# Designs tried in a protein design chat: miniprotein binders against q56419. Part 244

Target 1, 326 residues: q56419
Amino acid sequence: MEGRTLEEVQEEVFKRHGVLVPKKELEDLAKALEEAGLLLTEKVEARLKEEEEKLKRERPMRLAGLSYPEGEREARAFLEAFRASYPGEGEEARVLLMPHLEPSRVPEVYGAALAALEKTPPPERIYLVGVAHRPLKEKAAALPVPFQTPFGPALPDLPALQALDALLPFELFNTPLAFREEHSLELPLFFLKGRFPEARVLPLLVARRSPELGEALKVVLRDFPGLLVLAVDLSHVGPRFGDTPLTRTLAEEARRRDLGFLERLAEGEPEAALAFLGANPTRIDGVEVVASLLPLLRERKGKVLAHRLDLEAPTLSAVGAGTLVL

## First folded at step 18 (miniprotein)

Design i73
Fold by ESMFold2-Fast, scan of step 18:
Structure i73 (fold): chain B 326 residues (1-326), chain A 105 residues (1-105)
Amino acid sequence: as target 1 above (326 residues)
Amino acid sequence: TEEERRFEWIFKYAREYLREGYESGNPEILRLAIELFKEALEIAKRTGDPEREALVLWYLAAAYLDLGDKEEARKYAREALRIAEKKGIERVIAWAEQLLRELED
């Protein structure tokens, strides 16, 4: 039809839009298009444009009925069950580090975050900083639309987002499709919206370290004060993540790495936290977020409320999760 | 070669989607990862690379396990083990044996 292979179309779409469409989907689409006499590239482009247009209005729930309940009553009971899983008391947070891992894997860690939120006065807005799981056109991005939750829509703080955009050397609203599937924002947001239903949100994704983001956020937070949330997971170890099989020694090293990182953040020494990670080859996906937000983390002391290493025996793999208040 | 470049590219993103699917619990992302792993598997077979083939089969087993499809997980893990044993790919032998052990009914 167009003289190009499915492989070439797949790579072109990824290069242009940061969306990797499986060859099987392109193959199925190509067969359907042969019946209609349309070009494959036109059909893919049209579908991506349609999804992008939907995201200009709102960001729908993707994990409702999977990672959290769809109904408000059931969602409220779910939140209370997670809070009950943590036996400790929270502490007030101006900065909260919490996981974005599937909540059922680390309930006590989310419970600790909920405990901290209970001790925190309701913010007017939440700066929710997650990790991009899709390529972004720039180092960071935001989506300035309502994010649906079982507790109602989390409304964007448009003035604060626009103030942030104006201070950055790149377009902040640069990759809307990256937000279609993004658990690092959706899962923390479920808990945050449940506890602070009136708070507006700045949903931010970091793909690569952006010191200019941290500098701009420091300025915006002065004029638009709010709760800063870093939604990051910690160590990723084992075959599932391209590493060696988990042993008792490697698990101990992962716990040490996670806690050493968190404790240095708690001492107000984020550069020391990043340097500490350089000595051990385990992966923490929060590195780029912390590196971007240095101006907001320096000289802020706090406390590690919880840490767990979620172990998965079939693949001898593990993911670390923690709750830190600053 | 061009096919080796494509294998590495597809395999990299398939693993990223598998990680995302595991972390989020989203079955749609897991199915996306599976389709990409199947594409990588076809390339590994055509290029005659048993290590790549065994690795992809193991990741397919892990992805099906995440979906709750134990039968498909066992099928792919057994095939990964068969190829790894034949070619002496010790890393995959260990990974496949562990996964199969945990999948015993």
Scores: ipSAE 0.745, ipTM 0.894, lowest interface PAE 1.1, mean pLDDT 90
Fold by OpenDDE base, second read of step 19:
Structure i73 (fold): chain B 326 residues (1-326), chain A 105 residues (1-105)
Amino acid sequence: as target 1 above (326 residues)
Amino acid sequence: TEEERRFEWIFKYAREYLREGYESGNPEILRLAIELFKEALEIAKRTGDPEREALVLWYLAAAYLDLGDKEEARKYAREALRIAEKKGIERVIAWAEQLLRELED
């Protein structure tokens, strides 16, 4: 068979579009077409193109009714409950680091973020920088469309997005399908939109460290001021993540790394924070985001408001989450 | 071998999807992870690698747990345990036993 195998097609589509098509679906498509390889790839690409065309209009909610309520009234009650879960007071944020983990796992950490937002004057725009859990064509990407929330659509700041694109050595508006299911934007955006309903948003994803992104954003922020939000989780340890079961020693190491990372950021020393992690053996997921935003984090002093290492007992695994204001 | 290469690739991305599904609670992502793990399982069976097989079975159990399907989770955890015990894979034994204990409550 001179054609590429189904496996090769699957790999190619994943690398190109950041979408993994199940083998069964590829098999069904192949059977339907009585063709394989390149022709199958073309068919898959055509379907993906249709999905991309939908994303040119809006990004629908994917986690409404699951991770947060779909209805506005219930969503407001949800926000209030999360705020109530954090007993402290917040501080004004110019930069906010917050989690993107499923909210119910770390409610007080999200509560701390809400507390900080209460002390923050409403920004004109929010630069929301998440983690790409899927491959991007470039080191970073943006999706310049409305993101749906229970509080109405979060509208993009098109002028600021265009200004950012113009300063980058790569096309910013790449890999739109990577945004379709990306929770690292959707979950924090729920809280941000609920607190700042009139703010425009720049939804950004980072797959790999991009110093160019930080330098470009530094310039853009001068002309287009706003709140910078890093939506990142911290350590991922235990069997779920290819590690040994959570022990006291492993938990202590995870906390040490999480807090050591956050404290160095709070001191305005992001390079020191990255250096402190070294090879990142506890798999702090925010490393590439922080590495991309160094110019914006330098010399900014702040405070760690919350931290949690959340245990999942059935798998003996844990995920770290934190809230930092700069 | 090509099959081993394929296994490593599929298994890697299955774990990544499982992570994404776990973190988000998105059942669609979890279903994708499950499909990939099932493919990885078939490869592991064909190649005769019981360690890979037992490991994949444990991850399947975890994925079904995340979906809220305790019955399927127990099924795969038991199978993981069976293979791991038969082959003396201590790591997977411990993980499967823990998962089963938590699924019985």
Scores: ipSAE 0.580, ipTM 0.844, lowest interface PAE 1.0, mean pLDDT 90

Design i74
Fold by ESMFold2-Fast, scan of step 18:
Structure i74 (fold): chain B 326 residues (1-326), chain A 105 residues (1-105)
Amino acid sequence: as target 1 above (326 residues)
Amino acid sequence: TEEERRFEWFFKYAREYLREGYESGNPEILRLAIELFKEALEIAKRTGDPEREALVLWYLAAAYLDLGDKEEARKYAREALRIAEKKGIERVIAWAEQLLRELED
């Protein structure tokens, strides 16, 4: 059996969530551990600070050898296999919406994104906007360091990041630990770096809707033009995600919800896309990203290239994924 | 209570790690989720909460399934079903039966 102590479990959660969790929750746990004769040590705080400092230099690969191959040659073949999984032709993208779900679950959706990138002129920089899976100190954050990939490091566009930071009413580089393990950036970045090895990157996370981020990005994109990528998954339904078990009818409803959302974005109507989701906007994890980027999505026409609802029969749950070019 | 706050904390973060592990495919995160669920399970047992116990056992089954360990998934799903049936926890009965049914094939 696993032999981890409560202190060891608490320390690991602190390393991943401690600086991102409300202080009151951490205080309540610390009090419970005190009653049991266990308390947080200065060592935990020192280790979190050291991890944070390391992230100021570079962001290492976390999913190499797991979600994608570690070696460059193998990674290249892997990427080309995903492209081959999509039988359609691409469309030029000025804005690309693609998933961040484990690629093996929706290979043709990633293939569609690769097809779009084939038709897209190489950008000088990519604005890669993912979804924060941990709380951020502010509504959004960025990490201005090289992100390692099998194709070499994706270098940050420091001038563009600094220009963005200057326009925001909050510190953009506010939660480096949130980037330590963030698949919504790492998985799309693998494909983007493979296709555009010379492009610099602005790795951005959105936790809560930030209209000021969208307004600032609109200004920065005029001075620093580039490809905008929204790395978002669609419907999350079923018991795994706190919802009702899937039926044929509920799965069809999820597909219609995903496609209705994407088609409204494709018509250049992002407010209509958000309104279409109505009372269940939290079932699409990209809602906060889209709501933040409204100024960049309005009146921009495009096309849905692919959509899949990845069904998991054992838990009657599903995650939607799609590729949209604007 | 302290035990209730501790249960909710472990259960909350276990589910967050489970979601991350599922979406990213990272077995290390899945193993961490399992450890956190096991801590939540011990609290549910000590506090005598069969609904929480059955629910945590079902999430353990889902986590082991994600990890590719079908035998451990079956073990936890069967235990979840046993407790849920004894206490009439209809939601977990249905969820556990579905998971076991899919693992039979």
Scores: ipSAE 0.711, ipTM 0.886, lowest interface PAE 1.1, mean pLDDT 86

Design i75
Fold by OpenDDE base, second read of step 19:
Structure i75 (fold): chain B 326 residues (1-326), chain A 105 residues (1-105)
Amino acid sequence: as target 1 above (326 residues)
Amino acid sequence: TLEERRFEWLFKYAREYLREGYESGNPEILRLAIELFKEALEIAKRTGDPEREALVLWYLAAAYLDLGDKEEARKYAREALRIAEKKGIERVIAWAEQLLRELED
């Protein structure tokens, strides 16, 4: 085949940058060019570079007014409502596992996280580890810029981020565009910033298990102590996720796997938690994050505060969410 | 074939974007998913694969549901059902029927 197609360019850009450029936009760009293929790719890359330059300054809110209120007053009321949705009391957390699912779907699970945060002394910094829903150039990445929230910007801990980068065998500050739309950081950060307005943040994404990340973080945490947050969801089952419709049997299996995973983590046995999942047939989201953070999770005892398997009836699908304190 | 590989890629990442959109509620991500599904749909039509066609139509319906566009969701769910019934694709029949029931309320 002579010259690369628009589809090939789209695929290449996605694989390289974790960004899908709309086909229509590519077509418009192609029409403006005398040559297609490589020249089109260069043009797209130039535009993406401009977007990357913006992300060197700050990461703007993407879900304000959608998943949470944009205004500070309304955002505080939102936090209070979510806290109220969980009737229990929390425990002090050194490690917090919480969801990144749209909050309205599992309010009591986020409420449990807030309850735990109430019992947690304000940390100097928060290590926020999310799931990369888009490709990263490396196994993990960080974005060392302020993240906007209704409560003001969450400021990065640059010294701690630099210390982490220095201990990794790969460049930590990679794939900045993957952070632009990543909800696995934005949603939990809303709650974290609302509770700890003065805490600095290390926004981290994991695409693939990186044992190096856990070992590096273990060292960094000695010099830069803080709260570790795993922002992960649990099982994803049903047709929406390429599975059979939710049945009693499937729901029971999803719950069994979710709770079995969380309980083993609560016992300080993260390797056992991973082994328990095997091939992960119910598609627990947090596997790569936990696998990356094994050194930080070992021998830590904790408690499961909440769990929910949230049904979406129209698609006969469900997502598991949980809150765990260590 | 090149078309088969393209379909597989489109369908894979469309579902991933749909998941991301569903989890976040981000309409821009949902629109990206829809774009990929629509292209996958055209390939399925050209290659004459009714199972893939019906499946993609159902996912389009789900994506439009997530966008809050019940009219388009119904349209694609009905088309998914039509193709699935014509070809005896039982799983998609059941999924499309369920989606349509929920969209009528």
Scores: ipSAE 0.643, ipTM 0.867, lowest interface PAE 0.9, mean pLDDT 91
Fold by ESMFold2-Fast, scan of step 18:
Structure i75 (fold): chain B 326 residues (1-326), chain A 105 residues (1-105)
Amino acid sequence: as target 1 above (326 residues)
Amino acid sequence: TLEERRFEWLFKYAREYLREGYESGNPEILRLAIELFKEALEIAKRTGDPEREALVLWYLAAAYLDLGDKEEARKYAREALRIAEKKGIERVIAWAEQLLRELED
């Protein structure tokens, strides 16, 4: 790449060729290169539009062969191994909080979620609420298409999604491309579809707190009852996340904040859970989801089944993960 | 400068993709993060900013570690350490030493 001033380019051309090119001619050339850049942008935008059209039909697996096996039988054995990693019993959930972090990093936490699903009657639909890892045009979004899994496609609950869309002050189906790569939905969905193969899904992403989403969901759940799943990770600490290196003290603080947050949710006190975190100094990504879903979480008592702070020693960083039933 | 603003923009989004790649284990997202970090690295080199250069080199080491490429991780961590030691950038010295210690074989 050039990466030089016009003066530097002028001097180099003179040194190499003994010709002094007027600055105006160099400015005109730079302007022409900018125009070529606009054509390149148009081509990229056309390709993005093509990908968006594909997402109107289905959402393909992106992490098959990486985070979970592609084949149904191998996927079933893989899922059962996670259940076996949790020594406790689950309990029935109307609301389940589970992680979306790479499952191999926190197998006992996913095992606890599976234990809870075993005690839960099969729902007709699952409201799966994840965290957007890409910008959304609105505070929240959904994608009303089948999501492929090794256990077959997780079909969208179109009537419930349309009912939700009708109650919101924004277009619910507003950013299809944000769903092309979204592990906060794909990883929990693998486990949910494995346990409830007949359940339809409402795949929802939250980018920023949306009280209107929680109010609308409260109405929709009355007419379309189902399991509410919050697919969120907890503390993110260390240099990997723009923080100070993990010390024993910081790890204890992250655990304290994770557990204090979860225990207050378990008491049916989501506002207290948010207040406990204050400025959210350990970066619990579930804050925006909980803040959006307050009407659905109030006065629901439950139990924290598992918690783990997953340490990455090479970068002195860690991510918290937990399973909570309400 | 415009290049300084472009560095901050690239560095911000490279770290967001690094987080996503770490959480998902998706090597395609990790490779995207690596390409954005490499573009940020070229700006740091051209603008003569050893603090930004050492920091980006460390994030490249972390990204390659996530990708499972231990030799590229060592290469970038060693270069981050070399520049950080030359310029007295204590935080990157500590980060690079930790990463290299964990990559011992």
Scores: ipSAE 0.752, ipTM 0.897, lowest interface PAE 1.3, mean pLDDT 88

Design i76
Fold by OpenDDE base, second read of step 19:
Structure i76 (fold): chain B 326 residues (1-326), chain A 105 residues (1-105)
Amino acid sequence: as target 1 above (326 residues)
Amino acid sequence: TEEERRFEWLFKYAREYLREGYESGNPEILRLAIELFKEALEIAKRTGDPEREALVLWYLAAAYLDLGDKEEARKYAREALRIAEKYGIERVIAWAEQLLRELED
């Protein structure tokens, strides 16, 4: 091909939009084009723009019928079962750290989150901060549209989102396609919407640490009070995540790091929590989220409600999950 | 080389998609991971890098496991094991054997 290869186009589109276009689709598009490279990119961009236009209306469920039930009745039963899996009582949350791992892997951790929500007065709005598993154009992003759930749409708080955008040095409403498949928002939102059906939501993603985000949110929270939710997982160890099989030593280290991180957060020392991780050799998820939200986490004392290191035996890998209330 | 660069990119993001698919259970994401791994596999074969080949084969097996396709998972795990044994790649031998044990139960 004169110009850019299909692979280069694929890489460029991924970097720009956080979307992987299948090679076969690119090939089909290229065959339809007499000219390759730039024209192919333009065509791909046009298709992606159409998808972005759909996301201006709503974010549909992607994991309904997979990770959670699609039907409301079944979804309520699902919530009850997860709550039942945690035998303890919760505490009132101003800040909730909870997982975004597939719920069936760590049911009691989600149960602990539900227990905390039971003790929490219904918030007017929920600031839901997830992890971007795909590239963002900026350090953080928001999608100001309804998110579909089995309990009805989670409606955005547009005034609060606009206030946040106005305080950030970058455009908050960037990379809408990154939200299309992002489970770090969808999974926790299921539980949150089920418990607080009337709460508005600010769906936020963090790709890189943004101190500006935390400072801006601190200001916004004064005028627009609500529940802050950090949807983050903890250690990711084993061949799936870095070619290091789970051993007793590695599991102990993962637990040590997970709990040490959560405990320091529970003490109101988020900087100490980050410092404790150092180079983050067990790949704790959500470090960029915590680093972005330091102003909101400082001096807040709380409690670790649950922790689990979930083993996948076939791959000798494990993922840490926890629930923390502040 | 350009092929080396391409392999590293494919292998990196295939693993990221595999992680995302594993965490979410989203089969569409897993299929994307599989596509990238398959392309990476072809590069590894062409360049004659048995370690990369064996690794990619193991990750393909894991991806198909996540999709619930035990037959394809076994196929790729066996091939990973074969290559790893042929070239003495001890870590992949152990991983492939473990995966096969769990898939046969």
Scores: ipSAE 0.654, ipTM 0.873, lowest interface PAE 0.9, mean pLDDT 91
Fold by ESMFold2-Fast, scan of step 18:
Structure i76 (fold): chain B 326 residues (1-326), chain A 105 residues (1-105)
Amino acid sequence: as target 1 above (326 residues)
Amino acid sequence: TEEERRFEWLFKYAREYLREGYESGNPEILRLAIELFKEALEIAKRTGDPEREALVLWYLAAAYLDLGDKEEARKYAREALRIAEKYGIERVIAWAEQLLRELED
């Protein structure tokens, strides 16, 4: 009496594992399983378990040869080209906000981040906080393994990660599959590892605001000082993001919201930055990260080094990106 | 209906994957979005919903454009325009015309 549709299997796998398997792939698997006499769900679960086991050892590069070169020499030249795209000088950062958008779309914004990193003393560790693009079992997660880069593996700071885990009301090392395809960590990490090859990392993802994370990080940072990096993009406007086509008025609104948000953060007023956005109508994806990290952002003054609203004309859509040092 | 719930579920996550593919430049993620949009398109066609059909066709055009497949992007944008014009779906007419105009560059 128990037959599942492919649709039910697709939705169940997504709910359990946060992995969305296209129906066509499930059709192909089901055909192979009919020939072998196996259950489709068991096959999918086995495949996901195998991927999860690989992630217990290391996080491989996913965007090498796509968003950045895979060879170390070529990667170094690529990074220096981004630095050269920003004509200004950086400022020392204790906290750095930088984008995670495809770097070729906003080269001067990444260049500004690199300029700030040049002015920053090498940290022993980097707290890299990105935005989850997959469901997490908890509000936040970390993956305590080496992350591969063209500059060598970014090693996890295991003592600091364990200290953080111990202070949280939930298991920090949840949802490892969410890290398999995560550009909000991989793209900033490319630049951070290129500048600070000796630094260990705490790769953290925020899915929903977690004040517990910010309070715990405040404690951990006292014992394990390091550079805090918020890897977030700003406004997302236009039809790509469920909005109306980009007009001069909508673009001005997006710029106003992006800059107003960043400027209030630069004044050490993160609650004011969140209040300024209200319902977040231009979809700034940094809201949940900032709301989670309030204790680390209060009373820290700094400067917006760069901002760009990147226009994509074919769909009249745009994504905001910025670099802020605190 | 169950089909309407299924369409909304697919359409939501297809757009989330499209956003991720656009932001990361990852062609694997773009192909995942395309497959989800194709599943949604089948439902829109089967249920006779021209607004949903035109919308999904336009998002398929955007996804193929991101993948670098300009010919598939044109095909889907032209179909989106055809359906949108037939049923007076003004927003998709404007979106499809803009996409096609930019592809002529």
Scores: ipSAE 0.773, ipTM 0.906, lowest interface PAE 1.0, mean pLDDT 92

Design i77
Fold by ESMFold2-Fast, scan of step 18:
Structure i77 (fold): chain B 326 residues (1-326), chain A 105 residues (1-105)
Amino acid sequence: as target 1 above (326 residues)
Amino acid sequence: TEEERRFEWLFKYAREYLREAYESGNPEILRLAIELFKEALEIAKRTGDPEREALVLWYLAAAYLDLGDKEEARKYAREALRIAEKKGIERVIAWAEQLLRELED
């Protein structure tokens, strides 16, 4: 097949569907077209439509056997090991900030989150807010289907999701494909479902600042009370995530930046936390989430339970992770 | 040019996939990142841009290290260093030397 045709298909599919298909995969599909007689664009779009139809029924596990065990017994042992990695006691959370980074990199930070969940009464529902790693058609999105976990499916809170959708100036269920590969929801959900197996979930992704989401959530939480979870990572430093190689000084600055951000949130001053980041150059993953949820974070005091900077020596890079209860 | 625009587009999303692979631990996303970096590398070679070429080669080395393929990582890191040294691309020299140093372990 022609290289420019493949390039046009690649860019058109990305523009229309937010899916970036490697040229090699398109080459393989194009060879199959020589047998089937279907146009390449039509074949790709048919496969994407099939994937969307699957996502209307359920969201399957993608990281089982990789980031966490797929068997329930093994998954419970894994969760208990993470709890044991944190020597402290938790505190009750009405709002929990936890990471979505690969758990094995920061086990004590996840352990702190588990400690907080132990002190928290079982919520009827969890508002789980992650960061979109795929383009969304709108500033935010949700997927109103069961999310599979080793502990059984996390069921959607359909009445609460519909109430939220009704208050927003955009369609909430706007980009199902963005949820296919989304670790910012899947990894925290593993821990949340293990601790609160009966809680329903509102799985929400933020791509860009949405003050209207925060305002709508404030209304919905009044009528549908639950635990608010912000699943966000902190500083991303180094060539892997930017251009500046990590030094001891830059690592100390990243820790200071992370802690300054979290401590301002713990004082119930989320605008001050955002201003602090604006004054101090940062690549904090969750800034758009915090900016969207301002009405839910103001005047709510709490405590930073854990923080760690995960170091990767070969690339002189690091990712910050923390647990904050409000 | 159109090729320069396409390079930047591929390079941006390959790096986002590399970040996602690091955060999630998903080797399938890592393999997608590698294929996108290889596409970007072809454009850099075709357009004769040694800085872009050396930079993409370094990211391929980092990605192969994440896969556990130390020999491919060394190959790409050495090629990145060779081009960076020939053209005086200081940041890639430093990055490639660091990666190669850690691969000795």
Scores: ipSAE 0.750, ipTM 0.893, lowest interface PAE 1.2, mean pLDDT 90
Fold by OpenDDE base, second read of step 19:
Structure i77 (fold): chain B 326 residues (1-326), chain A 105 residues (1-105)
Amino acid sequence: as target 1 above (326 residues)
Amino acid sequence: TEEERRFEWLFKYAREYLREAYESGNPEILRLAIELFKEALEIAKRTGDPEREALVLWYLAAAYLDLGDKEEARKYAREALRIAEKKGIERVIAWAEQLLRELED
């Protein structure tokens, strides 16, 4: 066959769009085509374009009824329960680092974030920076559309997003399909929208460290002040993540790295936090986000409000989560 | 080889999707991970790499556990254990045994 294999098409589409098309779907499409490969790719791209066009209007909820309640009343009760799970008081945040892990795994960490938000005056806008779990065309991306939540749509701050785009050396509005399933924005946004229903949002994803993003945001924040939120998890250790089973030693190392990272951030030393991790052997996922936002994190002192290393016993694996205010 | 390259790609991104599914609780992402692992498994079988085969089987077991399908999880965990024991893959033996213990309760 002079054409690309189905596997090659699948890989290409994934690399280009951050979307995995099921092989079965590709097979069905191929059967409908006289020629495979390029024609198949074009057909797949046409379908993906239709999905992109939908995302120009809004980003629908993907995890409602799974990770959080779909109904507003139930969602409010959910927020209250999470807040109640953290016994402490929060502090005013100008920068909030919080998890994007499934909330039920680390409720008190999300509770700590809610506690901080209670002490934070309602911002005009929220810069929500998540982790891209799928490839982006550029180092970072934004989706300038309403994000659906049980509390109504989180509306984008278009003027601030446009100002940010103008200062970046790459197109900010890239890879819209990467946002479709991205939980690193959706889960934190639930809590943020619930607390600040009137705040506009800048939904941002980071795939690779972009110093340009931090410098651009520093400028934008002068004209468009708001709350900066880093939605990041910490260590990922154990067999699920390609490591050895969780032992006391491995857990201690994960905690050491998580807390050492957070404490250095709390001291206003983000470069020291990154240097402390080195090769990042416990796989803290927030590294690229922090590395991108260095100009915004420098000299800011704060406090670690919560940390948890959550064990999944069946796989002898664990994930770290934390809440930090600056 | 092209098959080896394909396996490495599948296995890498299957694990990434499995991670994403674990973090989000999204079963749709989990189904994608399972699809990639199944294709990786077939390659491992064809190439005769028991270590890769045993590893993929363990990850499939974990993925089906995440779906709440304990029966399929047990099936894949048992097969992972069988191959690992036959070939002396100590790492996978320990992982499969632990998974099976949790699936019996």
Scores: ipSAE 0.626, ipTM 0.860, lowest interface PAE 1.0, mean pLDDT 91

